# VHH binders against Jerky protein homolog-like (JRKL): the designs that were tried, part 5

Target 1, 218 residues: Jerky protein homolog-like (JRKL), of Homo sapiens (Human) (q9y4a0r168to385)
Amino acid sequence: LQPEQIYNADETGLFWKCLPSRISVIKGKCTVPGHKSIEERVTIMCCANATGLHKLKLCVVGKAKKPRSFKSTDTLNLPVSYFSQKGAWMDLSIFRQWFDKIFVPQVREYLRSKGLQEKAVLLLDNSPTHPNENVLRSDDGQIFAKYLPPNVASLIQPSDQGVIATMKRNYRAGLLQNNLEEGNDLKSFWKKLTLLDALYEIAMAWNLVKPVTISRAW

## First folded at step 20 (VHH; from i4 with F98Y)

Design n15
Fold by OpenDDE, look of step 20:
Structure n15 (fold): chain B 218 residues (1-218), chain A 116 residues (1-116)
Amino acid sequence: as target 1 above (218 residues)
Amino acid sequence: QLQLVESGGGLVQAGGSMRLSCAASGSISSNYMGWHRQAPGKQRELVAAISGGRTYYDDSVKGRFTISRDNTKNTVYLQMNSLKVEDTAVYYCARVPYGRDAYDYWGQGTQVTVSS
């Protein structure tokens, strides 16, 4: 397999209404001094190939099945693949759906566009949210998941954290930029921030992650 | 009320290029502007989006399409290169204003047909 055919996915939590500069995350809660704790959290799954040139659309898991932001919006009109789970956590079902409906098709299309064999491996760490590798296989068997040994996973994990950190940094920077453009005070800005806004900004943040940042993580 | 008007669509051969424009009747600064498309028998999908200088692209168009904006003209553009037959669709411009939970304005759409 070529680097283009090797993928990795990793999950991270995001308190999407929390700005680190003025909001502290304490004990899993985002707190603003003088304000009630903001508990809006999503799980983000990032996936890209070893070259970093193919970054899949982010998978985002939120709590709300039909958030207000989506009442009139089809999920296909979102800049992310959105799923819902009561705890806003990745689970086996969501992951499998993502793999079958999003990962496999997107990877096939990408490899086809590059004139490569439509064969690929998704390297995953050992997580309880990941289904058995035997069930993570395309119909033709050419695209499949493989779990990394714990020792190898530990070596890759820091790199993945770097990618995620970069994305989160971009996300925060983007929100601040929007705030500046809106000309509103920061508090008002955060109060008005919606999940839809966050999803767009997260997607853009991911887009800004450079391929070299990803490739170096390998 | 904000009005969005798309233009630039038409017929193009596969491998060709086309530039779409979305003219807004008012300022679109600080908003998320997006190009969406709907192919026959398919659901509408987000193709590309822009806010400030930040962009998003659907995987299907990455490397081929470029979204840009001219704030002085209140216009958003979609440069489409290396067009494919599967890019055939009605392309819509939409706005998501900050602090809102939905798209508030849509254009009427412009037909893009890519022939083999």
Scores: ipSAE 0.858, ipTM 0.948, lowest interface PAE 0.5, mean pLDDT 90
Fold by ESMFold2, look of step 20:
Structure n15 (fold): chain B 218 residues (1-218), chain A 116 residues (1-116)
Amino acid sequence: as target 1 above (218 residues)
Amino acid sequence: QLQLVESGGGLVQAGGSMRLSCAASGSISSNYMGWHRQAPGKQRELVAAISGGRTYYDDSVKGRFTISRDNTKNTVYLQMNSLKVEDTAVYYCARVPYGRDAYDYWGQGTQVTVSS
């Protein structure tokens, strides 16, 4: 297998209405200044190959089945692959759907476009949200998942969190940039932030993660 | 009311290039601007988006398409290179205003047809 055929996925929570990290550190929690906040969280799953040349569309799990941000908008019009779940947690059903319907087809198409064999492995940590390895394989068996031993996962996990930290930093920087461009006062800006805005910002934040940042994490 | 006018579509051979333009009747500096496409029998899908120099691309067009914006002309561009027959669609320019949870404005669309 070439490094372009080796993939990793990792999950993180995002409090998408949370203030920039400096403000959050000062207050010790994620709140809108001058408001008592309702805590809003989504789960984000990032997936890329070892070279970082193939970053898959972000998978986002939120609470709403049809949130207000998606009125008449088709789900294909979103910059992320969106799933709904009562607590906004990744679960076995969503992970399997993502693997079968999103990961496998996108990896197969990428490898075909590069003239590589359509054979790949998704390296995962051992998480209760991940299905049994036997279930996570393509119909031809050539694209499959494999769970890493804890000591190997530890060697790459700090690097994975570096990629996620970079993405979250880009997200917050993008929100700050939008605030400056909007000309809104701080309260108005945070009050108006919608899930749709957040999905665009996090998708752009993921796009800003350079391939070299991802490849160095390996 | 904001108006979006797409231009630059037409017929092109596979492997060719084409540039789409989206002229806005007002300022777009504080918006998420996007190019979407709808192929025959398919649902409309997001192809690329831009806000403040930050970009998003669908996996199917990464490395081939480039979105850009000129705020002084209130214009968004989509440079399409290495076109494939599968890129044949009506291309729409769209806006997501910050703080609204919907796509409020769509252009009329411009047809792009890629010949084999």
Scores: ipSAE 0.723, ipTM 0.889, lowest interface PAE 1.0, mean pLDDT 79

## First folded at step 22 (VHH; from i4 with R100K)

Design q24
Fold by OpenDDE, fold request of step 24:
Structure q24 (fold): chain B 218 residues (1-218), chain A 116 residues (1-116)
Amino acid sequence: as target 1 above (218 residues)
Amino acid sequence: QLQLVESGGGLVQAGGSMRLSCAASGSISSNYMGWHRQAPGKQRELVAAISGGRTYYDDSVKGRFTISRDNTKNTVYLQMNSLKVEDTAVYYCARVPFGKDAYDYWGQGTQVTVSS
């Protein structure tokens, strides 16, 4: 397999209404001094190939079934692949759906566009949210997932964390820029921040992650 | 009330280029402006979006399409290069105002047809 055909996916939590520099995250809660804890969290899954040139649309799991604006609209109009789960956590069902309906088709299209064989491997760490390898396989068997041994996963994990960290930094920077454009005070800005805003910002943050950042993580 | 008017669509051969424009009747600053498309028999989908200098692209158009804006003209653009037959669709401009958690305005759309 070529680097273009090798993918990795990693998950991270995001308190999308929290700025870590000013907000302390204690016991899974975002606390602003003098304010009630904000518990707005989503799980983000990043997926890209080894070259970094193919970054899939972010998979985001939130508590809300859909952003309010999309109750009557198709999720395809979101800048992310959005899923809902009661705890805003990735689970086996969501992952499988993502794999079958998003990963496989997108990878096929990408490889086709590059004139490569439509064969690919998704490398995953051992997580309870990942289905059995046997069920993570395309119909033709050419695209499939493989779990990394724990020892290897531990080596890759820091690099993946670097990618995620970069994305999160970009996210924060984007929000700050938005705030500046709005001309509102920071407190008011955070109060107004919506899930849809966060989804757009995180998607744009992901877009800003350079391929070299991803490729170096491999 | 804001009006969004798309223009620049038409017929183009595969491999060709086309530039779409979305003219807004008001300020587009501090908003998420996006291009959506609906192909025949398919659902409407987000193609590209812009806020400030930040951008988003769907995987299907990455490297081929570029979204930009001119705040002085209240206009958003979609430069489409290396067009494919699969890009055939009605293209819509939409706005998401910050803090509203919704698409508040849509254009009427402009037809883009890419022939083989």
Scores: ipSAE 0.899, ipTM 0.968, lowest interface PAE 0.4, mean pLDDT 90
Fold by ESMFold2, fold request of step 24:
Structure q24 (fold): chain B 218 residues (1-218), chain A 116 residues (1-116)
Amino acid sequence: as target 1 above (218 residues)
Amino acid sequence: QLQLVESGGGLVQAGGSMRLSCAASGSISSNYMGWHRQAPGKQRELVAAISGGRTYYDDSVKGRFTISRDNTKNTVYLQMNSLKVEDTAVYYCARVPFGKDAYDYWGQGTQVTVSS
């Protein structure tokens, strides 16, 4: 397999409506007053190949069954793959749906567009939210997942902290740019922010992550 | 009341190119602007979006389509290259205003037909 055919996925939480009204950068610390509501948190799953040239559509798990602007048949109008779950957590069912309906088709189309064989592996850490790897394979068996033992995973899998941090930085910068263009004060801006706005901003933030940032993590 | 009018569609052979335009009746600078498409018998899907110079592309069009904006003309463009038969659809321009949990569609769309 080529590096373009080797994929990794990682998850992060995003409090999408929380932009600090006051940031204290003292001794390298950032402090935000208040507490987080689960209604204002989503789980983001980022997936890309080892070169970083293929970044898959973000998977977002939120508590709302659908963004309020959509009826059940219109989820393809979002810049992310959206799933709903009571606590906005990834679970086995959602991961399997993402793999079958999103990961496999997108990887297959990417490899076709590059003239590469339609064969790929998704490297995963062990997790109680991940299905058995035998269930995670395409119908022809050529696109599949593989769990790595912890001792092997620690040696060869990438550190995604830099990639996720960059994406979240891009998200906050994008929100600040919109705030300046609106000419509103920060409190008014944050009160108006909707889930749909956040989905657009995080999707654009992911697109701004450069391939080299991803490949260096490997 | 903002109105959006799509134009530039037509017939093209696979591998060809075309450019779609979306003319707005007012300012679009602070909104998320996007192109969506709907093939016969299929549901409408987001193809590309732009806000403040930042962009999003669906995986099916990445590397082939380019979205851009001209604020002096209040116009959004979609440059489509290396067209495939599967790109055949009616293309719609849409706006998501900041702070509104809604999409806006104001035109009839523009037909793009890609022949093999």
Scores: ipSAE 0.713, ipTM 0.883, lowest interface PAE 1.1, mean pLDDT 78
Fold by OpenDDE, last read:
Structure q24 (fold): chain B 218 residues (1-218), chain A 116 residues (1-116)
Amino acid sequence: as target 1 above (218 residues)
Amino acid sequence: QLQLVESGGGLVQAGGSMRLSCAASGSISSNYMGWHRQAPGKQRELVAAISGGRTYYDDSVKGRFTISRDNTKNTVYLQMNSLKVEDTAVYYCARVPFGKDAYDYWGQGTQVTVSS
């Protein structure tokens, strides 16, 4: 397999309503001095190939089944692949759905556009949220997932964390820019911040991650 | 009330280029502006979006399409290069205002047809 045919996916939590400059995340809670803790969290899964040239649309898991933004808009009108789960965590069902309905088709299209064989491997770390390898395979068997040994996973994790850190920095920068443009104080800004806003900002943040940042992780 | 009016659509041969414009009747600053498209028999989908200098692109158009804005003209553009038959659709301009948690305005759409 060529680097274009090798993919990796990693997950991270995001307290999307927290502005890091004035908010501290303590014990899994976002706290603003003088304000009640904000517990708005989503799980984000990033997926890209080894070259970094193919970054899949972010997969985001939130608590809301039908955010207000979804009432008027189909999921395809979001800048992310959105899933709902009671705890805003990735689970086996969501991952399988993502793999079958999003990963496989997107990878096929990409490889086709590059004139490559429609064969690919998704490398994953051992997570309780990942289904068995046997069920993560395309109908033709050409696209499949493989779990990395723990020793190898530990080597890749720091790189993955670098990518995620970059994305999160971009996200924060984007929010600050938005705040400056609106001319609102930071307190008013975070109060008004919606899930749809956060989804757009995180998608744009992901877009700003350079291929070299991803390729260095490999 | 904000009005969005798309223009620039038409017939183009595969491999060709086309530029769409979305003229807004008011300020588009501090908003998420996006281009969506709906092909026959398919659902409407987000193609590209812009806020300030930040952008988003669907994988299907990355490297081929460029979204931009001119705040002085209250206009958003979509430069489409290397067009494919599968890009055939009605293209819509839409706005998401910050804090609204919804698309509040849509254009009427402009037809883009790419022939083989």
Scores: ipSAE 0.901, ipTM 0.968, lowest interface PAE 0.4, mean pLDDT 90
Fold by ESMFold2, last read:
Structure q24 (fold): chain B 218 residues (1-218), chain A 116 residues (1-116)
Amino acid sequence: as target 1 above (218 residues)
Amino acid sequence: QLQLVESGGGLVQAGGSMRLSCAASGSISSNYMGWHRQAPGKQRELVAAISGGRTYYDDSVKGRFTISRDNTKNTVYLQMNSLKVEDTAVYYCARVPFGKDAYDYWGQGTQVTVSS
């Protein structure tokens, strides 16, 4: 398999409405004030190939079943692949749905567009939220997942810290840009921030992550 | 109140190029602006978005489509290159104002047809 055919996915939590504490020079805390709540957290999953040239649409798991930002079957109007879960946690069912309905088709289209054989592997760390690897394969068996042993994972660390940290910095920078364009009142700005705003900002933040940042993480 | 008017659609052969325009009746500078499309029998989907020079592209159009904005003219553009038959759809311009939890306004749409 070529590096374009080798993928990794990793998860992180985002307290998407907690940014005033991290931005404010007066208030230095994000999570300890009483304004934090579970409704303000989402789980995001980043997925990219080893070259970083194929960054998949972010997968976001939130608590809201049907955010007011869309109705019926219009989740495709979002800049992320959105799933609902009572605690905003990734779980086995959501991961399998993402793999079958998002990962496999998007990887096929990418590889086809590059003239590469439609074969790929998704390398994963062991996690209780990931399904057994024998159920994570495409109908033709050419696109499948493989769990890394702990020793191999530590050596071939597709590095979620550098890539995720860069994305979160881009997210905060994007919110700052909107704050300057909206006005100067930090408290009013973060109070207005909606889930839909956050989904747009995190998707744009992911888009700003350069391929070299991803490839160096391997 | 705000009106969005799409233009620039039409018939084009596969491999060709086309530029769509979305003229707004008011300021768009502090909004998320997006191009969406709806193919026959399919759901409307976001293909590109822009805010303050930051962009988003759907995987299906990345590298082929470019979204841009001219705040002087309150206009958003979608440059579409290397068009495929699968790009055939009605293209809609939409606005999400910061702090709104919904798409506030949609244009009437412009038809793009890509022939083999």
Scores: ipSAE 0.734, ipTM 0.892, lowest interface PAE 1.0, mean pLDDT 79
Fold by OpenDDE, last read:
Structure q24 (fold): chain B 218 residues (1-218), chain A 116 residues (1-116)
Amino acid sequence: as target 1 above (218 residues)
Amino acid sequence: QLQLVESGGGLVQAGGSMRLSCAASGSISSNYMGWHRQAPGKQRELVAAISGGRTYYDDSVKGRFTISRDNTKNTVYLQMNSLKVEDTAVYYCARVPFGKDAYDYWGQGTQVTVSS
């Protein structure tokens, strides 16, 4: 397999909204000891190939089943692949759906566009939220997932964390920019921030992650 | 009431280039402006979006399309290069105002046809 055909996916939590009494967006801290904070969380799954040139649309799991943003909007009009789960956690069902309906088709299209065989491997760490390896396979068997041994996963994980960290930094920077543009105080900004806003910002943050950042993680 | 008017569509040969414009009747500042497209028999999909200097692109158009804006003209642009037949669609401009959690305005759309 070529680097273009090797993918990795990693999950992270994001508190996209934080309404503490004291918020420092710049410092990435939403919680001040002793203060009650309202936090909204989503799970984000990042997926890209080893070259970093193919970054899949982010998979985002939130609690909201039908956010207002979704009432009139087809999921295809979102800058992310959005799923709903009661705890805003990735689960076996969501992952399988993502794999079958999003990952496989997108990878096929990408590889086709590059003139490569439509064969690919998705490297994953062992997680209870990931389905059995045997069920993560395309119909033709050419695109499939492989779980990394724990020892290998530990080697890759730091690099993945770097990618995620970069994305999150970009996200925070984006929010800061929005805040500056709005000209509102920080509290008002957080109050106004919607899920759709957050989805756009995180998508744009992901877009800003350079391919070299991803490729170096491999 | 904001009006969005798309222009620049038409017929182009595969491999060609086209620039779409979306003229807004009001300020586009502090908004997410996006280009969407709907191909025949397919669902409408987000192609590209811009807010400030930040951008988003669908994988299908990465490296080929560029979204930009001119705030002085209240106009958003979509430069489309290396066009493919599969890019054939009605292209729509849309706005998501910050804090509104919805697309509040859509253009009427402009037809883009890419011939082989």
Scores: ipSAE 0.907, ipTM 0.968, lowest interface PAE 0.4, mean pLDDT 91

